# Designs tried in a protein design chat: VHH binders against Acidic fibroblast growth factor intracellular-binding protein (FIBP). Part 11

Target 1, 363 residues: Acidic fibroblast growth factor intracellular-binding protein (FIBP), of Homo sapiens (Human) (o43427)
Amino acid sequence: TSELDIFVGNTTLIDEDVYRLWLDGYSVTDAVALRVRSGILEQTGATAAVLQSDTMDHYRTFHMLERLLHAPPKLLHQLIFQIPPSRQALLIERYYAFDEAFVREVLGKKLSKGTKKDLDDISTKTGITLKSCRRQFDNFKRVFKVVEEMRGSLVDNIQQHFLLSDRLARDYAAIVFFANNRFETGKKKLQYLSFGDFAFCAELMIQNWTLGAVGEAPTDPDSQMDDMDMDLDKEFLQDLKELKVLVADKDLLDLHKSLVCTALRGKLGVFSEMEANFKNLSRGLVNVAAKLTHNKDVRDLFVDLVEKFVEPCRSDHWPLSDVRFFLNQYSASVHSLDGFRHQALWDRYMGTLRGCLLRLYHD
Short names: E, the ipSAE of ESMFold2; O, the ipSAE of OpenDDE; V2, 0.75 times the mean of E and O plus 0.25 times the DockQ between their complexes.

## First folded at step 4 (VHH)

Design a1 (from s51 with S30D L100F T105D; framework vhh_7b18_3; at its last look DockQ between E and O 0.16; V2 from the best seeds 0.00; counts 0 for: pae E 17.3 > 2, placed apart)
Fold by ESMFold2, look of step 4:
Structure a1 (fold): chain B 363 residues (1-363), chain A 123 residues (1-123)
Amino acid sequence: as target 1 above (363 residues)
Amino acid sequence: QVQLVETGGGLVQPGGSLRLSCAASGFTFDSYWMGWARQVPGKGLEWVSYISSGGSTEYQDSVKGRFTISRDNAKSTVYLQMNSLKPEDTAVYYCARDSFEYYDDSGYSFDYWGQGTQVTVSS
């Protein structure tokens, strides 16, 4: 059977369609049935017995390759399989690819045996085979385990150690970031959000709210600060309580509203709704900041953003352009508040929060 | 019922040779990939060698060039030829069947094991 798997020149033969079937978790028998439906017996003149043997031989080869795929640089340096570089990259990328329905079921959960025990239920719910669910979950766990103690860029570390495309490495960075911080993503009010929506927000938070964000400027040569992009900056989160003055001090709240309304009069289709609801919206956004101070795992961030901002604005039918105008002026007008002393903190908080809210605001 | 029975262990001097055999029954042997693992005294279980159904082999770095895995599908038997044995090769050697599944605990997913055969290398 090894002779059926090779061709002249000692190159390992890898059928990409069979690879897809193996990744999707089909048994050899089911994969053969699907290949027969594709018309391959008519196209090649092969018997069903030959097709079954060929499919089984491919599956055995993929099983051996899988160990190398768990550490992709080893695939590039091994001598057992003669696989062209472009095909190696394709095998790696497809192995680490994941289904939207699957990742949405596990996003923000611990990457542990407890969650792995739930994969049968997820398989039934999503229609994704159990083998594919296990592969995807194990990939998330493997990436997390490799990068959890590494310094530097989370995306770069994933890309370097797993040889993934930039886009897929960014997706995995979001997955491990969510798993590390245990964000709630499964509540009913969040079901309209895709993985892409959460990944966009994770990218902003990794850039701006982590300990790695503290090190974005040139680092002090004498400092050995850990650049762990998975961990939210604890001092930043604790300082967020200082923003509460924007809504607790009636004079600051009234002045803030006055500045925003003056800047946006004539520019918003929903100006009356914004003016009437300004204080509630501002209290909502500032209270999210205060809750992050008191929330040890930051679990409810996305629930709170949707409840306190997205749902009220959606209820009043704000177009996205008006949401953008409001958030820009809401953020910028704080710089004109004479009694406010926390501008750097505000900019760091709202710089990320604006991007997240705009991404979350659809439908 | 799947059964794996190892034979060929024993006491040997450093530099000596042993040949381990593993008789398999209760499954379609030529459809499965097979391997050897060992339990070194004071250490955990470690893999030694692996052979695919098609005869492709893989070895732990510490045994490359000294050990040779082979199979005879007609006899449903896996072999491990062990040459140039060293005291650090002293272990209980287990024959194992690959499950075609991956588990988090190792790079290989063996689902059935023999009872093991003792190999002792000492002067």
Scores: ipSAE 0.000, ipTM 0.136, lowest interface PAE 17.3, mean pLDDT 83
Fold by OpenDDE, look of step 4:
Structure a1 (fold): chain B 363 residues (1-363), chain A 123 residues (1-123)
Amino acid sequence: as target 1 above (363 residues)
Amino acid sequence: QVQLVETGGGLVQPGGSLRLSCAASGFTFDSYWMGWARQVPGKGLEWVSYISSGGSTEYQDSVKGRFTISRDNAKSTVYLQMNSLKPEDTAVYYCARDSFEYYDDSGYSFDYWGQGTQVTVSS
């Protein structure tokens, strides 16, 4: 089958290469030029005119399909284009796929702020075409708008309405979650982190720190129906202030230190450093929790984690294994503290934080 | 000015055939996708078939195997061969130019169309 065949009978044949060119935002003229350079004329024996026509036809097809791609279920139910299911999935998946460089530029920002100027700047910075940037941004915005009105599992809602793979749906869930909570990801100290790192953390937070995590309807009737998986549990966040006692009460702090040190003695390569810095590390972790009680400060979560925990450990050259051992014991030892009454809260907090910190640390 | 003129409609018995023609003018014909839509009395316009500039064709399920769309770029004309006509095919048929826009829920994406030609299938 010639690469220049768009249709066999009534079946729509999707040229994946041309589709990629279209998604990447190339004009027909540029796409044709790129195809020529790839040697397609020599390979197929086609003329330049045929190639141009073929490319144009594909672009027209894709343009016609684009509206359907905005609502992927419509692509499945439409009666005009005969596209096999596998190709439908491919079209959808690739249309909603995004560049790592692009998502890192917009992650945590308001999706309403995608001005032409903003996208131009990102395009220039990343080398991604403006059209591609626009597509990706609009996709993020579109998904956000659709799921913000929905209750339940964010990932499931995305999969249901956009028919994305599990992986891509999870990625979008992270994007939406970050956008909704306005997490700052663009700070210099966070540049070493990939989208995957943030997505990992998002997943944990969505699972453990949102209203959906506890399956409980908002208790406050006056609270605007919070999106179950999109919004952090406000009550949980407010309750985090109770954890301050772990560092404010000297007896608790000392006992906690003693328990952790006793458990980790002889097990850590950096035991001395850990012992010396225990109070500071604990204060850091607990203060991060306390700061989360303020909505405006939630955006600083990742920066705070890096500054308060990751950087100190790195500076003392903690191996990842020691970080893991420490966090495990640090979290677990609280259960042995007499007088501490917020164990469940602690577990919910540290269970997620532990995972996030380990991911953020990068050995 | 873009102009589309349909011809070839008429009365035919069930099982019969008609060939519709659409003469196009006022634009670069070979650069556009062309199509046919039809409107049943009291119903909305529905997409029937289209043909790309390169000759690729698509059909509504209801007409697959019975209708054939073709084009002659030298004559700036698009055709619809309708075979095995059914009473349900009775409608005003419109030739249309593709708008290069999106396929919407209405089932068509045409920006210009002709005045239409009546096709009546009746015993």
Scores: ipSAE 0.016, ipTM 0.355, lowest interface PAE 6.3, mean pLDDT 88
ESMFold2 (binder alone), look of step 4: mean pLDDT 80; pTM 0.801

Design b1 (from s51 with S56Y L100S T105L; framework vhh_7b18_3; at its last look DockQ between E and O 0.01; V2 from the best seeds 0.00; counts 0 for: pae E 25.0 > 2, grease 25.4 > 24.2, placed apart)
Fold by OpenDDE, look of step 4:
Structure b1 (fold): chain B 363 residues (1-363), chain A 123 residues (1-123)
Amino acid sequence: as target 1 above (363 residues)
Amino acid sequence: QVQLVETGGGLVQPGGSLRLSCAASGFTFSSYWMGWARQVPGKGLEWVSYISSGGYTEYQDSVKGRFTISRDNAKSTVYLQMNSLKPEDTAVYYCARDSSEYYDLSGYSFDYWGQGTQVTVSS
């Protein structure tokens, strides 16, 4: 394939509207039609033929640029296209931008299984063009493939290698993290959640529950160098079984309840409901931890949280503030339990879980 | 959009009383803790009082026994009754909503503030 080195001596003019149409997967013909409908001819005095030619030229340019957009640093270093830095950034950012509706359909799924059929179904469901779906999926896959081989901060690696904004890099980090851990997000009970909600939770988990969070170099040289930020800390997950004592030991459970109730008495509008459901809520939260010890069950984390905690609280009409105060006291009171030896583990678990639960609860 | 509007400030003599009101809108008022803070010119913002959704109240030591915070969820309003006012109470008083996102176990965090109302205690 003769790399036509088109030496474009002139500044490459990028029409953002045409670029958007291209990214959205419209054909040249459809793009022209849309532009005509927008009143561009009346505004510019251009003929339809000129518009067609202009659109086609842009599409050709974008097609040529696409290869460079797969490796954004190459776009910056290339000498073929004279594109100002601000426009380069725009091209990259928009190319890797994604539709929320699309990401919700693929979030947590294995990125290797994106069959034509699957994308077609998503396209039909969301109304997003198949080409756009393919671009977005391929972008997810590409980023995943690159960063899975890298050590260090997932967000930093994404930002460095793809030159994305911090926000977009964080979003991709979440996508990669969910894909890697295969979190189920498509359950009916989770449909009320936005990508932003999941991304928030991902960020907390990446910061607190991955190997990168502990900063300890894997001591075991033979341990397959798990990507520090993509993989959950296996040891941490295994240790979570120790938290079962909080609900298995009747004395601990009763004492914990007493401490929390004492602290929250007169402060919560839903105190009676909280008191009545304390054991169930605690069992729910602790059992979620216990379940995380099994790799296969990690995928159910979000649905379990919703079923075991969010829904019960909602059913009793807990205001968000009361949920927050409960979770704070619930977590803190464990430190006053004599005989409980896993405080650090508890804090690592509940610190993240608290944030996630509050986000999942919504106002 | 979240809005907090303070009223009731003014000039009062030492030993006098004022009642501040804060009308809240743009969010589910009953779901949030509310509070009052004050700022003296040239000084930092200090919390004065908090009230929970359930009516639990807390006060800064300097105002304990003199100030009373209350709320009317039906009116989406929080009040601060200030009695036995002192010159040291002179400040801009702000109504604030407790933040749901950044709660520290060590204290209260606020995410929204009103424009404030001036309270001046002077002979």
Scores: ipSAE 0.132, ipTM 0.649, lowest interface PAE 2.2, mean pLDDT 89
Fold by ESMFold2, look of step 4:
Structure b1 (fold): chain B 363 residues (1-363), chain A 123 residues (1-123)
Amino acid sequence: as target 1 above (363 residues)
Amino acid sequence: QVQLVETGGGLVQPGGSLRLSCAASGFTFSSYWMGWARQVPGKGLEWVSYISSGGYTEYQDSVKGRFTISRDNAKSTVYLQMNSLKPEDTAVYYCARDSSEYYDLSGYSFDYWGQGTQVTVSS
């Protein structure tokens, strides 16, 4: 028997298991075969002919619903289908859900016709049906197109316009943020990272490195500070080159190393390795900041973080706790540097970078 | 002044259990993340566990499933329940306060430490 609740009146019949098969891109024939293998004929006493007719009827209903699912508020306000509110939320959430393997293949790519032509290859590589790949890609593109020119919170705009759960809206925010900024995610050295790793970093960057991160808008209504959450703060990125003094001024570099080493002596298992490599690690992190002045160089951010920090620390077998101790003291000790004049800039940069590096540092 | 005082250390046999307590004073305890770190003989200081102000917990892989961190904001106290103790758990255990002044919301840095309590796991 069906796992869906039955309602009195003219309620649209929706079988959750059949919906899943339809979303996954199975034909009616394949869906019937899968349902037969599940034992449903024995469970219900139905004939194969009845099962096939039921599956076809559900597919017709889902096809009619799909236009409404492209604009979820329309599903809420329509009068054609009698669907309870909790079931509406389930239909919407599952329609917009995506496979980890799929999103990881397209993350950071332009959401365009060219990428859509590659979906056959992705389908073959992942084992996800082509129809499901097309649905997921089209959903990413649909969300991106709605929110690309909107001001305000990216997550709130997605939730408002697509009626998604907080978790799924945050995932879509990460997807569109990556697509807008075209971060490289496909290099071999990045393949150990999941979508969740990138989404965590995206949330920090949206929160801290966009124009929305600088607080209340100026009183001038024509201010340049009214840009969107999707766009990195260009003034902030331009200013990051000023951090180069931390590694270009020998006295600041030596003092910074001294402060960090003093604070961590006796507290770090990899202290000798950290002390020997401090200047190279600091140059790596500061040069990443200086490189972020161009959209092209923003693309390589994750490659650079892995090459300049994650790989060296992993090569020396730093436990995660030592990475956290180091990054915290590395960041905090700059506040004690006489002659360094960019404390707010540093805090904004390292506040996000520290969180990203800790998330990227895993096996 | 910030003060952290650990109790509950001692000698136990392999497979035994201990419960460490850390009494905190001199700050608004409920607003701070708290943690435990340990100094294993022959190794550097390593983190063990932490607990956020909202009760989120994390554990080092070597202790996950055996140790449980908890807090009681009414008593300004953080606890570490250590079960299935092994000889390699022998260490001085330190209670630590996570600095909110040096963190973004995604990380931690310990700025105040207790004096430590010795845990020895030996036949």
Scores: ipSAE 0.000, ipTM 0.102, lowest interface PAE 23.9, mean pLDDT 82
ESMFold2 (binder alone), look of step 4: mean pLDDT 82; pTM 0.827
ESMFold2, look of step 6: ipSAE 0.000; ipTM 0.095
ESMFold2 (binder alone), look of step 6: mean pLDDT 82; pTM 0.831
OpenDDE, look of step 6: ipSAE 0.091; ipTM 0.628

Design b2 (from s51 with S56Y E58Y L100G T105F; framework vhh_7b18_3; at its last look DockQ between E and O 0.06; V2 from the best seeds 0.00; counts 0 for: pae E 24.1 > 2, grease 26.7 > 24.2, placed apart)
Fold by OpenDDE, look of step 4:
Structure b2 (fold): chain B 363 residues (1-363), chain A 123 residues (1-123)
Amino acid sequence: as target 1 above (363 residues)
Amino acid sequence: QVQLVETGGGLVQPGGSLRLSCAASGFTFSSYWMGWARQVPGKGLEWVSYISSGGYTYYQDSVKGRFTISRDNAKSTVYLQMNSLKPEDTAVYYCARDSGEYYDFSGYSFDYWGQGTQVTVSS
C-alpha cells in the first residue's frame, strides 16, 4: 500500500531499456550491471548508487503494473499511475511480445503443459531466462483462456481484450489456433520453418477452414459450444473425404492430368518432372485432405504437406514460380471435370492449401 | 500503372534481322513472366515466346532457332531478337506480362499488353 502511494499523482517515468531488462527476466543486480556495461554512467554522469536506485524504482513500478498488464484495459482505466497513452501501448505491446525461439518450442503444444521443468528445458535450450519464458508462456495461456470462451473473430477478440497491435494479435491468434488444434510443429522436417510461416498458414486456415469462415451458426448441436475461429469446421473436414474420387477414379485422374499438362505445356521449366510425378503429387494432396477427416490426424498436417508435396518438388528442383503455376492450374482444372461435383469443397480446400504450400516451400 | 512500351519494329527484307524491345514500368518486373505475341490482320493472337522470371525461355515451334527472347531485370526490359525473318513473320508484335495465375487451354495468361509494334518482312 505504501509503495502505491509514491506514484499517485505523478507521471510515471518508464525507461524502455530498463523495461526490456525486466521483461527479459534479469534481476535488479544483473540489470544494473548491464546498464553499467552500456556506458550509462559515463553518458549521464550518474553514480552507481543512483543507477541502482533508479533501476530498483523501475522494477518496483513494473511489478506493480504487471497485474494491470494481465488485463490491459485495466491499465487504461486505472487512476493510480499517470502513464501517457503511447507509453501504455508500449508497455502492453512489449509485455505480450515473445521470442521466436520460445514460441517455436511451444507452438502446437497444449498450453496446460507448462511445468517448471518444461520451461526450464526450453530456457536452457534457447538461452532465454526462465522468468521470461514463464511470462511468455503465461501470456499465451492467459490469452487462450480468455478467447476460448468467446465467439467471433479470434483476432478481434484478442485485440479488444488485450489491446495488442494487429500484428501481435494475429500472432497470438495463430498461437491459440495451433494450441487448440494440436498441430505438430516440432518435427525435424519442419525445423526449417519459422513461426512466421506457421502464422501465415494459421491465418489462411482461420479464414477459410473454421466455422467463422462460413459465417453460419454451427448446424451440429454438438458443435454449438465450439469457438468459431479456434475450431476447424468439422463438417468441412468430414466432407473432405469426397475429394478422394479425384485420385480413385482413374478417368478423373487422367483427365485432370491431361488438363493440367495441356495448360502448363511450355510454361514450366520442370514440365517433364511435373508430368511424370503428377499422379503422385495429386494423390499426396488429396490424401492429406482425406487424413484431415480424422481429428487425431490433423496434427500431422504440416509434416504431411512437407513430405507429400514440398520435398518431392524440391527433389526435382522446382522453382517457386513453377510450383505456383502448377498449384494454380492444378486447382483450377478441376472445374473442367464434368464428373466431379464437389467443386466448392475443392476450392475451399485448395485455396488454403495452395497458400500454405507456397509458404512452406521456401525457395 | 502497368505500362509496356514496344520498340524496334520496322520493315526488313527476308532473311533480315530485327530486335524488339519492351520497356516495362509500374510493377516489379523481375517477379513476372514476360512474353511476346503477334497478330496478323484478320487472325487471332498467337504467342511467340516466353521468358520466366528466372530466365527460362520458351518458343513457338515456328520461331525456334530464329528468335531469342531475353530480359534485363535491371532495366525492366524484355527483348526479342528476330533473325532469319520470313514473310510469314509479318505481324503486329505485342509485349505482354504473364500473370501466371491461370492458364487456359491456349497456354498463356496475359494480363497486360503493350500497344504493339509493326514488323513487316517483304522483298
Scores: ipSAE 0.000, ipTM 0.214, lowest interface PAE 15.7, mean pLDDT 88
Fold by ESMFold2, look of step 4:
Structure b2 (fold): chain B 363 residues (1-363), chain A 123 residues (1-123)
Amino acid sequence: as target 1 above (363 residues)
Amino acid sequence: QVQLVETGGGLVQPGGSLRLSCAASGFTFSSYWMGWARQVPGKGLEWVSYISSGGYTYYQDSVKGRFTISRDNAKSTVYLQMNSLKPEDTAVYYCARDSGEYYDFSGYSFDYWGQGTQVTVSS
């Protein structure tokens, strides 16, 4: 053929259903039992003994492949298995796939630790097998270790080194970003949020708040290059304290409120509630910005957003559409404040924060 | 009523440059975030860049450092300067208005779209 996909022998030891059972951590015995209950003996005419032998042969093949799956580019160069590229991609993608219940238990925690007791507790709580929990945790740790020393795009680095789909690479980028910055996700107030909610917010922060997020890096050989997508831009975070003027200067605060109220009169069902609470909401959002100057306060970002904005708006029964209208006008009206000197900083902060708040408000 | 019209697409060699323009009408342009998305063969529709009403810019990782979005509120026009073009940038490029409704950078927040302009990067 014109491809470099060379097959040795005629065996087909890579059954997708058996691979899933192996990844899920079932023993050979349990996997055979599950295959019998699926009706495969009736479907194929095979005996239980043949099914057991087939399952064992698959598990042996997967054991031989596992070390290559830890370094996916090595799988592409392994000639003895003669696995075509599409099958290689499937093996890699599924090996790195993870359960939401598992990731939600570890999100934001330090990836360098994880005792057997911690993984046992998660396994018991979630119903995910201990072997699968260990595989998923080790995958998170493996990806983090590879990309923590690399410059450039976090997503591109993950894709190139682990050969993952764009979707899965973005999920891993969020996971390692959360682990690097130690965001709190486990508080009771946050339990309504999925991994997808946190990953969405992480993508915005990776794009806009990291050391590599400045619009365009200079091309000068001696100038700054993107440091890393994992590290928050400390200069940006320190500058956020300048936004305090929006709530400390009475004239700016009153004008900001006036502009927002004028723009939203007749358009919000909760207009009276918004008008009465404007100063509290604005102080909440600006105080979150001012606190981000310290890493300890970054850890509490999601708790603070829920407490200062989501909970107040929910208690006043804001529909999502009104939250959206408010955040649009709250953000945009600052550009009409003649005395405000930090427009680019505001846009960088609120551009990300609005997206996060709307995602956090979805329930 | 809302209308977005892209111009400036065409054929260019790898490493070349191209500037897209988007003329907007039917709304208060200066109050809206604007963006560009592209439909690349084999990858579907993806966002490229956003610009806020105040001029703050956002870029997809694959174009960061090579593309520059800008706006001229007096002309109600958004631009995309594309430098160091690669064959992978070949796509139909769409100008879009951000509704501000979803704030995800997947393109779901765009409520009005232009007709698209073809950009082809090949020898």
Scores: ipSAE 0.000, ipTM 0.132, lowest interface PAE 24.1, mean pLDDT 82
ESMFold2 (binder alone), look of step 4: mean pLDDT 84; pTM 0.851

